# VH-VL binders against Uncharacterized protein mtre-1 (mtre-1): the designs that were tried, part 4

Target 1, 142 residues: Uncharacterized protein mtre-1 (mtre-1), of Caenorhabditis elegans (q09347)
Amino acid sequence: YHQYRELKCSTPTNSIRGGPDRAECHLVLKAEELETGRPVPTGLGCWQEDHDGEEREYCDIVCPKSHTVFISYIDQGHRACFNFITYQVEKRNDEHVLWRSGKCLNSTVNYRIGCKFDDPFETQFKSDNEIFAHLRARARRV

## First folded at step 12 (VH-VL; from f3 with heavy chain Y101W S104D)

Design i2
Fold by ESMFold2 at other seeds, look of step 14:
Structure i2 (fold): chain C 142 residues (1-142), chain A 122 residues (1-122), chain B 111 residues (1-111)
Amino acid sequence: as target 1 above (142 residues)
Amino acid sequence: EVQLVQSGAEVKKPGESLKISCKGSGYSFTSHWIGWVRQMPGKGLEWMGIIYPGDSDTRYSPSFQGQVTISADKSISTAYLQWSSLKASDTAMYYCARLEWSGDYFSLFDYWGQGTLVTVSS
Amino acid sequence: QSVLTQPPSVSGAPGQRVTISCTGSSSNIGDFYDVHWYQQLPGTAPKLLIYGNSNRPSGVPDRFSGSKSGTSASLAITGLQSEDEADYYCQSYDKSLSGYVFGGGTKLTVL
């Protein structure tokens, strides 16, 4: 069973190499790889943590209990967001999050993400309202 | 207060170009998707497409792909709907609408512009 | 024709209850995609009336209610008033069409 996500982060200048402005991110939910998708409100499901003295911003990508998560696309020629250096998908228990750090925090970047599940996605969420409630509760926890 | 203010009514002839606008205020314009909806005379609502002004990511309904151009200028908080060559069948009311609900839900159109009437006739 | 089917018109007398249906399929209402309702008063832009199947935005009277079951949704209006005369549209998302879909609309006439 598949679900797809986009994580879209943008700055006023759309710089891909950092700058003075923090990027704002939002998730786009997709059941099929090539569809319009349903955008989630900007900033929802994202938070900051310190990781060994380095600031990171984590965003929940709404793939709970997914056994396989992969990034199928990131903007070509990016100068601030590099896998394993300034971003990565990380599994936390049954949840998957994408973190960004360094100059990537202040850069425009777009990710396309695939998630594979053993069970249909609706076993986790019965409606879009439940997805929204999940993401809103994330902000209160962290 | 969130407002979407559209450009005024247009009377055009077939073959002419047209660009109508939708200016957003009272919210962070670059942080919300905005959509265009057509309503032909005496007919219902038809979703045309959406754009994210933050990066100009634009997605079209299959029925409108290649028929119109959706764009935005985030420096002046304005979205656009554009035709390169109008047809008489483009006569309709065109609405812009913000996609999402602040804090309570998403995937809906929570605020609508007043509409722009486009009339195309010889 | 829209993938969400609404009756073209319904009518009722003041004080009565009317129901407007919205019938879809497993690619929209029959999946986890919720249904929203819009009211379009004559000569005006649409306005959000019901969201997430059954929730009312602030300022919408409780005589408007919504529900969803299977592949269908329903808008009910009780205590019908003359100002309720309008067009009503359901809206959802359709995964096979990859986009947002509106019902064909229902004209409510208050007799």
Scores: ipSAE 0.670, ipTM 0.882, lowest interface PAE 1.8, mean pLDDT 89
Fold by ESMFold2, look of step 16:
Structure i2 (fold): chain C 142 residues (1-142), chain A 122 residues (1-122), chain B 111 residues (1-111)
Amino acid sequence: as target 1 above (142 residues)
Amino acid sequence: EVQLVQSGAEVKKPGESLKISCKGSGYSFTSHWIGWVRQMPGKGLEWMGIIYPGDSDTRYSPSFQGQVTISADKSISTAYLQWSSLKASDTAMYYCARLEWSGDYFSLFDYWGQGTLVTVSS
Amino acid sequence: QSVLTQPPSVSGAPGQRVTISCTGSSSNIGDFYDVHWYQQLPGTAPKLLIYGNSNRPSGVPDRFSGSKSGTSASLAITGLQSEDEADYYCQSYDKSLSGYVFGGGTKLTVL
């Protein structure tokens, strides 16, 4: 069973590689790869942590208990977001998050993400209201 | 206070072009999707498409793909709906609506403009 | 015809309870997609009435309530008042149509 996500991050100036302003990210939830999708409020489900003296921003991609998560495509001009260096998908407590660091934090970038599950997605969330509650609980973890 | 203020009513002839506007205020215009909704006289609501002004990502309902152009000018917090050649069947009320309120919910239209009546007749 | 089916009209006397149904399918309401409701008073823009199946925005009276079960949703209005005369629309998302969908609308008449 598949779910798809877009994680869309943009700066106020739409800078492609680095700049003075932090990008804001929002998630787009998709059940099919090529659908319009349902955007999540900007910033919801994202937070910052310090990792060995380097700031990281983590965003929950709403793929709980997924056995496979992959980035199928990354759209950026002059690359500042490199896998395993300034971004990565990480598993935390049966949840998957994408983190960004370094110049990737200040860059406009779009991630296309796929998630594979053993069971239909609605067995995890019976409604969008539950997805919203899940993401809002992340925001309270400040 | 979140407001969406639309341009005034239009009376046009078939074949003419038209661009109507929706100005957002009281929120971060570039961080919220804006949609357009048509209501034909005496009929229900029809979703036309959405745009994210932050990067101009634009997505259309299949029924309206190729029929209209949705755009935004983020420097003046304004979204647009545009026809290159109007038809009499385009006579309708057109609403802009914000797709979601930051931090509140998603997949809904939480604030609506007052509407722009477009009349296309000879 | 919309993929979300509403009765074209309903009516009730002041003080009574009415319900407005919104019937969809497994590609919309029957999946995890929530249902939202809008009130359109005569001559005005639609206004959000109920979101996330059952939540009320600030300023909406508690006599309005919503629910979702299976492939259907319902809007209930209790203590019916003359100012409730309006058109009511349900709205969801449909994965097969890849977009947002509104019901055909229900005209509520207060007798």
Scores: ipSAE 0.579, ipTM 0.868, lowest interface PAE 2.5, mean pLDDT 88
Fold by ESMFold2 at other seeds, fold request of step 14:
Structure i2 (fold): chain C 142 residues (1-142), chain A 122 residues (1-122), chain B 111 residues (1-111)
Amino acid sequence: as target 1 above (142 residues)
Amino acid sequence: EVQLVQSGAEVKKPGESLKISCKGSGYSFTSHWIGWVRQMPGKGLEWMGIIYPGDSDTRYSPSFQGQVTISADKSISTAYLQWSSLKASDTAMYYCARLEWSGDYFSLFDYWGQGTLVTVSS
Amino acid sequence: QSVLTQPPSVSGAPGQRVTISCTGSSSNIGDFYDVHWYQQLPGTAPKLLIYGNSNRPSGVPDRFSGSKSGTSASLAITGLQSEDEADYYCQSYDKSLSGYVFGGGTKLTVL
């Protein structure tokens, strides 16, 4: 069983390398790889944490209990986003998040993400309301 | 508070080009998706496509892919729908609408423009 | 022609109850996607009437209600009034058609 996500992060000027402005990300939920998808409001499901003195922005990618999460494509012109250094998909309990740090926070970057499950996705969420309730509950501040 | 104002009615001949507009106000234009919906005379509503003005991410209904161009100019908070060569079958009312969420739900069109009537006749 | 099937018309007398059905498939209403309803008064743009299957936006009277079951959804209108004469559209998302889908519309006539 597969689900797909696009996490699209852009600065106001679409700077492809680190600049003065923070990128804002929006998530697009897709049940099939080649579909329009359903966009999530900008910023919903994303938050900041300090990790050993380094700021990170985490975004929930809505793949709960998935056994495999992979980035199938990353589109960035200047490589400010390096896997395991300035971004990574991380599992927290039964949830998956993508974090970014350093110059990646101020860079335009687009991720295409796949998630594999043992059970159909609808066993986790029965409606869009449940997805949004999940994302609203992730308000994480200091 | 949220308002979508569309350009005025158009009367055109087959083969002519056309670009109609939808100006958003009362909200952050760059952070909300805008969609276009066609309503042919005496018929129902058809989704044509959506655009995210913040990065110009544009997605089309399969029925309209390659038939129209959707674009936006975020500096003036305006989305556009355009044809390179109109056909008589393009005669319809065209609405822009904001794709958003209300309360805990999303993937709905919460605010609509007043519509732009396009008439294409020989 | 429309992905979601609605009756072309329904009618009722003032004060009565009518229902408008919206029938889809397993790729839209039959999946976890919600159903929304729009009212289009004559000569006007559509307006959001019901969202998330059963919720009313502010300003919509509680005589309008919605529900969803299986591959179908229903809009109910009680206490019919003459100003309820309009076209009503259901809307959802369809993963196989990769987009937002509307019903064909239902013209409500108040007799």
Scores: ipSAE 0.346, ipTM 0.794, lowest interface PAE 4.5, mean pLDDT 85
Fold by ESMFold2 at other seeds, look of step 13:
Structure i2 (fold): chain C 142 residues (1-142), chain A 122 residues (1-122), chain B 111 residues (1-111)
Amino acid sequence: as target 1 above (142 residues)
Amino acid sequence: EVQLVQSGAEVKKPGESLKISCKGSGYSFTSHWIGWVRQMPGKGLEWMGIIYPGDSDTRYSPSFQGQVTISADKSISTAYLQWSSLKASDTAMYYCARLEWSGDYFSLFDYWGQGTLVTVSS
Amino acid sequence: QSVLTQPPSVSGAPGQRVTISCTGSSSNIGDFYDVHWYQQLPGTAPKLLIYGNSNRPSGVPDRFSGSKSGTSASLAITGLQSEDEADYYCQSYDKSLSGYVFGGGTKLTVL
């Protein structure tokens, strides 16, 4: 069973080289890899943590209990975001998050993400209102 | 106060080009998708496409792909709907609407422009 | 030909109750996608009336209510008033069409 996500991060001027402004990110929820999708409000489900003196911004990508998560494409125009160095998808309990750090925090970048499940996604969320409640609860914890 | 203000009515001939506008105010224009919706005379609402003004990511309904161009100029908080060559069948009311989560949900159009009437006749 | 089917018209007397149906399929309403409703008064732009199947935006009276069951949704209006005379549209998302879909619209006449 598959679900797809886009995480779209942009700065006010669409800087691709880690300029002065922080990028803001929003998630796009998709059932098929190539579809319009349902955008989530900017910033919802995202938060910052310090990791060994390095600032990171984490965003919940809404793939709970997924056994496989992969980035199928990254669109950044320039190398401000490096896998395992300034971004990565990580599992936290039954949830998956994408973090960014360094110059990637101040760069325009779009991720296309796939999630694979053993069970249909509908077993995790009864309706879209539950997805929003989940993301709001995540943001308020921080 | 969120407002979407559209450009005025247009009377055109077949084959002419046209670009109509939708100016957003009272919110962060670059942080919300804007959609365009057609309503032909006496008919219902049809979704045409959406754009994210923050990066100009544009997605079209299959019925309108290749028929119109949706664009935005974020420096003046304005979205556009454009035809390179109008047809009589393009006669309709055109609305812009903000696609956003309004309260607890998403995948809805929470604020609408007043509409732009486009008349194409010879 | 919308994938969301609404009756072309409904009518009711002042004070009465009417319902407007919105029938879809497993690719839209029959999945977990929500249904939203819009009111279009004569000569005006559509206005959000009901969202997320049953929620009312600020300023919408509680005599408007919505529900969803199976592949269908319903808008109920009680205590009909002449100001309710308008066109009503349901809207959802369709995974097969990869986008947003509106019902064909229902004209409500208050007799």
Scores: ipSAE 0.622, ipTM 0.876, lowest interface PAE 2.0, mean pLDDT 88
Fold by ESMFold2 at other seeds, fold request of step 14:
Structure i2 (fold): chain C 142 residues (1-142), chain A 122 residues (1-122), chain B 111 residues (1-111)
Amino acid sequence: as target 1 above (142 residues)
Amino acid sequence: EVQLVQSGAEVKKPGESLKISCKGSGYSFTSHWIGWVRQMPGKGLEWMGIIYPGDSDTRYSPSFQGQVTISADKSISTAYLQWSSLKASDTAMYYCARLEWSGDYFSLFDYWGQGTLVTVSS
Amino acid sequence: QSVLTQPPSVSGAPGQRVTISCTGSSSNIGDFYDVHWYQQLPGTAPKLLIYGNSNRPSGVPDRFSGSKSGTSASLAITGLQSEDEADYYCQSYDKSLSGYVFGGGTKLTVL
């Protein structure tokens, strides 16, 4: 069973190599890979943590209990956002999150993400309201 | 207070081009998707597409893909709807609306512009 | 024609209860997508009336209510008043059409 996500991060000037301005990110929820999707409000489900002196911003991608998460596309490769260096999909308990750090925090970047599940996604969320409640429960920072 | 102010009514002939505008104020224009909705005379509402002004990501209803151009100029907090060659069947009221969340729910249009009447006749 | 079907018109006398249906399919209302309702008074833009199937924004009287069941949604108006004369639209998301969808609209006439 598949679900798809986009994580869209943009700066005021659309910089791709870092810059002075922090990117703002939002998630786009998709049941099919090629659809318009349903945008989540900017910043919802994202938060900051310090990781060994490195600032990171984590965003919940709403793929709980998925057994496989893959990034199928990133529109900025090897500029400021590098897998395992300045971003990564990380599993925390039953959740999957995408974190960004360094110059990637201040860069425009868009991720297309796929998630695979053993059960239909509807077994975890019965409505869009439940997805919102899940994201609202996250620590949120501006 | 959130406001969406649209450009004034237009009277055009078939084959002419047109660009109508929707200026947002009272909120972070670049951080919210904005959509366009058509209402034909005596008919209902039809979603045409949405744009994210932050990066100009634009998505169209299949019914309108290739028929119109949606764009934005975030430096002046303005979204646009454009036709390269108007048809008489484009006669309608056009609304811009902000795509948003309310309470615990999403995928709704919480604020609407006043509408722009476009009349296309020979 | 919209994938969300509403009756073209309904009518009622002041004080009466009326309902407006919104019938969809498994690709929209029958999935986990929420239903929202809009009121369009004559000569004005639509305004959010009910969101998330059954919730009222601030300023909407509690005589307006909504529900969702199966592939359908319903808007109910009790204590009908002349100011309720308007067009009413349901709205959701449809995964097959890859986007947002409005019902065909229902003209409410207060007799």
Scores: ipSAE 0.720, ipTM 0.889, lowest interface PAE 1.5, mean pLDDT 89

Design i2
Fold by ESMFold2, fold request of step 14:
Structure i2 (fold): chain C 142 residues (1-142), chain A 122 residues (1-122), chain B 111 residues (1-111)
Amino acid sequence: as target 1 above (142 residues)
Amino acid sequence: EVQLVQSGAEVKKPGESLKISCKGSGYSFTSHWIGWVRQMPGKGLEWMGIIYPGDSDTRYSPSFQGQVTISADKSISTAYLQWSSLKASDTAMYYCARLEWSGDYFSLFDYWGQGTLVTVSS
Amino acid sequence: QSVLTQPPSVSGAPGQRVTISCTGSSSNIGDFYDVHWYQQLPGTAPKLLIYGNSNRPSGVPDRFSGSKSGTSASLAITGLQSEDEADYYCQSYDKSLSGYVFGGGTKLTVL
């Protein structure tokens, strides 16, 4: 069973090398890879944590209990957002999050993400209301 | 107050180009998707596509892919719908609408422009 | 023709109850996607009337109500008034069409 996500992060100037402005991110939910998708409100489901003295911004990608999560595409390569250095997908128990750090926090970048599950996604959320409520729990930690 | 103000009615001939506008105010224009909806005379609403003005990411309904161009200029909080060569069948009312959320729900069009009537006739 | 089917018209006398159906499939209403309703008064733009299947925006009277069951949604209007004469559209998301879909619309006539 597959689900797809986009995480879209942008700054006012669309800088891809980092700059003075923090990027704002929003998730786009997709059941099929090539669909328009349903955008989640900007900032919802994202929060900040300190990790070994470095600020990270985490965004929930709404792939609970998935056994495989992968980034299939990033529209910025080796400018401010580098895999394993300034961003990575991380598993937290039954959830997956994408974090960004360093200059990537102030950079325009878009991710395409795939998630694989053992069970249909509809068994975990019965409506958009439940997805929204899940993401609101994250946003309140900022 | 959130407001979407569209450009005025247009009377055009087949083959002419046209660009109509939708100016957003009272909200963060760059942080919300905005869509275009066609209503042909005496007919229902048809979703044409959406754009995210923050990065100009544009997505079209399959029925309208290649038929129109949706664009935005975030520096003036304005979205556009454009035809390179109008046909008589493009005669319709065109609305812009903000794709957003209300309460804990999303994927709805919460604010609409007043509409732009486009008439294409010989 | 839309994948969300509405009756072309419905009518009722003042004070009566009317309902407007919106019938879809497993790729839209039958999935977990919500249904929203819009009112379009004559000569005006559509206005959000019901969202998330059953919620009313501020300023919408409680005589308007919505529900969703299975592959169908319904808009109910009680205490019908002459100003309710309008076109009504349901809207959802369809994963097979990869986008937003509106019902064909229902013209409500107040007799």
Scores: ipSAE 0.621, ipTM 0.870, lowest interface PAE 2.1, mean pLDDT 88
Fold by ESMFold2, fold request of step 14:
Order: structure tokens, then sequence, then C-alpha cells
Structure i2 (fold): chain C 142 residues (1-142), chain A 122 residues (1-122), chain B 111 residues (1-111)
């Protein structure tokens, strides 16, 4: 069973090497890899944490209980966003989040993400309204 | 106050090019998707595609892929719909609309432009 | 022809109740996706009327209501007024068409 996500982060100048402006991110929900998708409101499901003195922004990618999460695409030639260095998908309990740090926080970057599940996704969410509520509840916990 | 203001009516001949505009104000233009919707004379609404002005990511309905070009200039908060070669069948009212959320629901069009009438005739 | 089917027209007398159906399929209304409704008054742009199947935006009278069941949705208008004469469209998302879809529209005539 599969779901697809995009995490789209952009700055005013679309810089891929950092800059003065924090990127704004939003999630795009897709059941199939290439569909148009349903954009989530900008910023919803994202928050900041300090990690060993380094600021990180975490975004919930809405793949709870997924057994396999993979990034299938990130912009070529990126100068600020590097896997395991300034971004990574991290599992927290039954949830998956993508964090960014350093110059990647101030860079335009688009991620295409795949999630694989043992059970149908519909066992966890019956509609987009329930996904929205999940993301709202995430913000309250932070 | 959110507003979407479209360019004025156009009268064109087949084979001519055309670019119509939709200027957004009263909100963060670069953080919201904008859609284009066609309404042929006496007919219903048809979704044509959407664009994210923040990075110009553009997605089309299969029915309109290759028929039009959707673009945006975020420096002037303006989205565009463009034809390289108009046909008489392109005669219609064209609306821009913001793809957004209300309450806990998304995938809806909350604000609409006033429409741009495009007439294509010899 | 839209994948969301609406009656082409409905009519009612002032003060009466009318319903407008929106029939879809398992790829849209019958699945994950919510239904929204728009009112298009003569000579004007569409305006959001009902969202998330049954919710009214601020400024929409409570005589407008919506519901969703199975693969269908319904807009109900009670206490009909002459000002309600307009075209009404349902809208959803369709996974097989990979995008947003509008119903064919329903012209409401107040007799």
Amino acid sequence: as target 1 above (142 residues)
Amino acid sequence: EVQLVQSGAEVKKPGESLKISCKGSGYSFTSHWIGWVRQMPGKGLEWMGIIYPGDSDTRYSPSFQGQVTISADKSISTAYLQWSSLKASDTAMYYCARLEWSGDYFSLFDYWGQGTLVTVSS
Amino acid sequence: QSVLTQPPSVSGAPGQRVTISCTGSSSNIGDFYDVHWYQQLPGTAPKLLIYGNSNRPSGVPDRFSGSKSGTSASLAITGLQSEDEADYYCQSYDKSLSGYVFGGGTKLTVL
C-alpha cells in the first residue's frame, strides 16, 4: 500500500544556497506518484526544535505507521540541502518527519517522498478533513 | 481583504496569441495556489490547472495539458493564462480562483476573480 | 460532460424547499474527498456557498445546507427567495482525473 507526498519549500528569490529569508514549506498529499495532489496550508504541520545548539525545522509528512519512507527526488545541484547533514527523514514513534537545518532552512527545495504501509492508508484517515485535524493536533503538542 | 482582479475582455481572431492576467492582493500571493477555470458560453465550470507562484510549479488538467500555458510573476503578484494560437472554440469566460481551505477542509476555491471574457471570431 | 452529475434545472415557489443533487463515483465523492458548493448569480463570478460537505461560510444564510452520502451530495435551500435564482455547482477532487472537478451546474428558477 502506498502514499506519496511532496514537501515544497520556497524563498522569495528561489535561492538553493541559502540567504536572508526563511523558506516557507507546505505539504502536497497524493495517493499516486504523479497526480496533481492536494496542497496543505503553508506552514501547517511544521515546527522548530533546537538540536545540539542547531536550529531545525521539522515537518510532519503524514505517513504514520509507514514501514518504508524514501525520498525519490530532490533538486539537482543543490548547494545547501544535503541528506544526513542538513536534512533527513526521521521516525518518531509511529510518525515520520522531515527536518532541515543550516542553510537548508533558507533555501528553496522540493522533496518527493514515497511511503509504504502494511495496511491500507484508509484505516488511519477517512478523509482529508481527518488529515487536517491530525496536522492541527501536531501543532498543539509542540 | 482578498481580491483577484483580472484583465479586461478580449476580442481576437483565430491564430492570434493572447495572455490574460489575474492580480492577487490582500494576502501572501506566493504562499497560495491559484487555479484557472473555463466557462464556455452557456456551459458549466471546468478546472484548467493550478500554479504555485512561490516557485512557479504548474499542474494542468489532462483536458488542458498542452492547450494553454499557466504562469506567474510573483514580483507583481500576478498569474497568467496564455494561448500561443487561439481557436474559435477558446471563446469563453475565464476565471482565476484561489485554491485554499476553510475551517478544517481544503481543496476548495475560496476567492474568485471577476472573469475575463475571451471572444475568438473571424 | 462532468463526472459530477447535477440536474440541469430545478424550480420552486417562494417559501418552498428545493434540493439540488450532485452524483459522483468512487473516484471522487465516494472516496476520500469532500464536496463544496458554489453559487453563481447572473452575470457574476462563482462564490463559495458550502464547504466540507455541510459547512456555511460567514454570511451565508442558514436556509442553505449541504450533505454527503455514499457517492452523492445534496444542496438544500429552504424558504426560497427570488434572490436565490442562480446557477449552483458542486465541486470535488477526482483521483482518476488527477484533479479538481465541478458538476455540470444546476439553474435554479424561483417561480
Scores: ipSAE 0.739, ipTM 0.895, lowest interface PAE 1.4, mean pLDDT 90
Fold by ESMFold2, look of step 14:
Structure i2 (fold): chain C 142 residues (1-142), chain A 122 residues (1-122), chain B 111 residues (1-111)
Amino acid sequence: as target 1 above (142 residues)
Amino acid sequence: EVQLVQSGAEVKKPGESLKISCKGSGYSFTSHWIGWVRQMPGKGLEWMGIIYPGDSDTRYSPSFQGQVTISADKSISTAYLQWSSLKASDTAMYYCARLEWSGDYFSLFDYWGQGTLVTVSS
Amino acid sequence: QSVLTQPPSVSGAPGQRVTISCTGSSSNIGDFYDVHWYQQLPGTAPKLLIYGNSNRPSGVPDRFSGSKSGTSASLAITGLQSEDEADYYCQSYDKSLSGYVFGGGTKLTVL
């Protein structure tokens, strides 16, 4: 069973290699890879943590209990987001989150993400309303 | 106060080009998707497509893919709907609307422009 | 000729109750997706009336209510008033069409 996500991060001036402004991100929910998708409110389900002196922003990508999560494509002009250095998909319990750090925090970048499950996604969420409630319960930006 | 203000009515001939506008104010224009909706005379509402002005990501209804161009200029908080060659069947009212959320629900259109009447007379 | 089917018209006397149906399928209302309703007064743009199947935005009277069951949704208007004469549209998301869909619209006439 498959689910698809886009995590869309942009700055006010579309800075592609760092800059003065923090990018804001929103998730786009897709059941099929090529559908329009349903955008989630900007910032919902994202939060900040310090990891060993490094600031990171984490966003829940809503792929709980997924056995395989992969980034199929990264759209960025000049590369400021490097896997394992300034971004990574990380598993926390049954949840998957994507974190960004360094110049990636201030860069426009779009991620295309796939998630594979053993069971249909609707066994975990009955509707978009439950996804929204889940993300609202997560830590938020100001 | 969120407002979407559209350009004025247009009267055109078949084969002419046209670009109509939708200016957003009272909110962060670059952080919200905007959609276009057609209403043919005496008919219902039809979703045409959406755009995210923050990065110009544009997505079309299959019925309208290749028929119109949706774009935005975020420096002036304005979205556009454009035809390269109008047909008489393009005669309709065109609305822009913000794709958003309310309460715990999303995928709704919370604010609408006043509409732009396009008349294509052969 | 929308995938969300509404009756073309309904009517009722002042003070009565009317119901407007919105019939979809397993790819929209009968699946993961919520239903929203819009009111379009004569000569005006649509306005959000009901969201998330049954919720009213601030300023919408509680005589407007919505529900969803199976592949169908319903808008109910009680205490019908002359200013309720308008066109009403349901809206959802359809995974087969990969996009947003509106019902065909229902013209409400107050007799």
Scores: ipSAE 0.696, ipTM 0.893, lowest interface PAE 1.7, mean pLDDT 90
Fold by ESMFold2 at other seeds, look of step 15:
Structure i2 (fold): chain C 142 residues (1-142), chain A 122 residues (1-122), chain B 111 residues (1-111)
Amino acid sequence: as target 1 above (142 residues)
Amino acid sequence: EVQLVQSGAEVKKPGESLKISCKGSGYSFTSHWIGWVRQMPGKGLEWMGIIYPGDSDTRYSPSFQGQVTISADKSISTAYLQWSSLKASDTAMYYCARLEWSGDYFSLFDYWGQGTLVTVSS
Amino acid sequence: QSVLTQPPSVSGAPGQRVTISCTGSSSNIGDFYDVHWYQQLPGTAPKLLIYGNSNRPSGVPDRFSGSKSGTSASLAITGLQSEDEADYYCQSYDKSLSGYVFGGGTKLTVL
């Protein structure tokens, strides 16, 4: 069973090589790879942590209990966002998050992400309301 | 308060071009998707497409792909709908609407512009 | 023709109850996608009336209620008033059409 996500991060100037402004990110939920998708509010499901003195911003990609998560596309190329260096998908228990660091935090970048599950996605969420509640619980605005 | 203010009514001839506008205020314009909805005279609502002004990512309904252009100028908090060559069948009311979460949900249109009437006749 | 089917019109006398149906399929309402309702008063833009199947935004009277079951949704209006005379639209998301979809609309006439 497949689900698809976009994580869209934008700065005011659309800089792709870093800059003074932090990017704001939002998730787009897709059941099929090429559909329009359902964007969720900007900033929900994202938070910051310090990792060995390096700031990271984590965003929940809403793929709980998936056995395979992969980034199929990143539109920025390698100007500020580099796999394993300034971003990566990380598994936390039954959930998957994408983190960004360094100049990638201040860069416009779009990710396309695929998630594979053993069970249909609706066994995790019965409606958009449940997805939204999940993302709201992640957001720590302060 | 969130407001979407659209440009005024238009009377055009077939074959003419047109660009109508929707100016957003009272919210972060670049952090919310905005959509366009057509309502032909005496008919229902039809979703045309959406745009994310933050990066100009634009997505169209299959029914409108290639027939209109949706764009935004985030420096003036304005979204646009435009035609390169109007047809009489483009006569309709056109609404912009914010696609966003309202009351802790998403995938809905929570605020609407007042509408722009476009009349195309010879 | 919309994939969400609504009756073209309904009518009721003041104080009565009316319902407006919105029938979809497994690619929209019959999946986990929510249904939202809009009221369009004569000569005005649509306004959000019900969201997430059954929730009311602030300022919407509790005589408006919504529900979803199977591939269908319903809007109920009790204590009907003359100012309720309007067009009503359901809206959802359809994965086969890759986008947002409105029902055909229902004209409510208060007799």
Scores: ipSAE 0.637, ipTM 0.879, lowest interface PAE 2.0, mean pLDDT 89

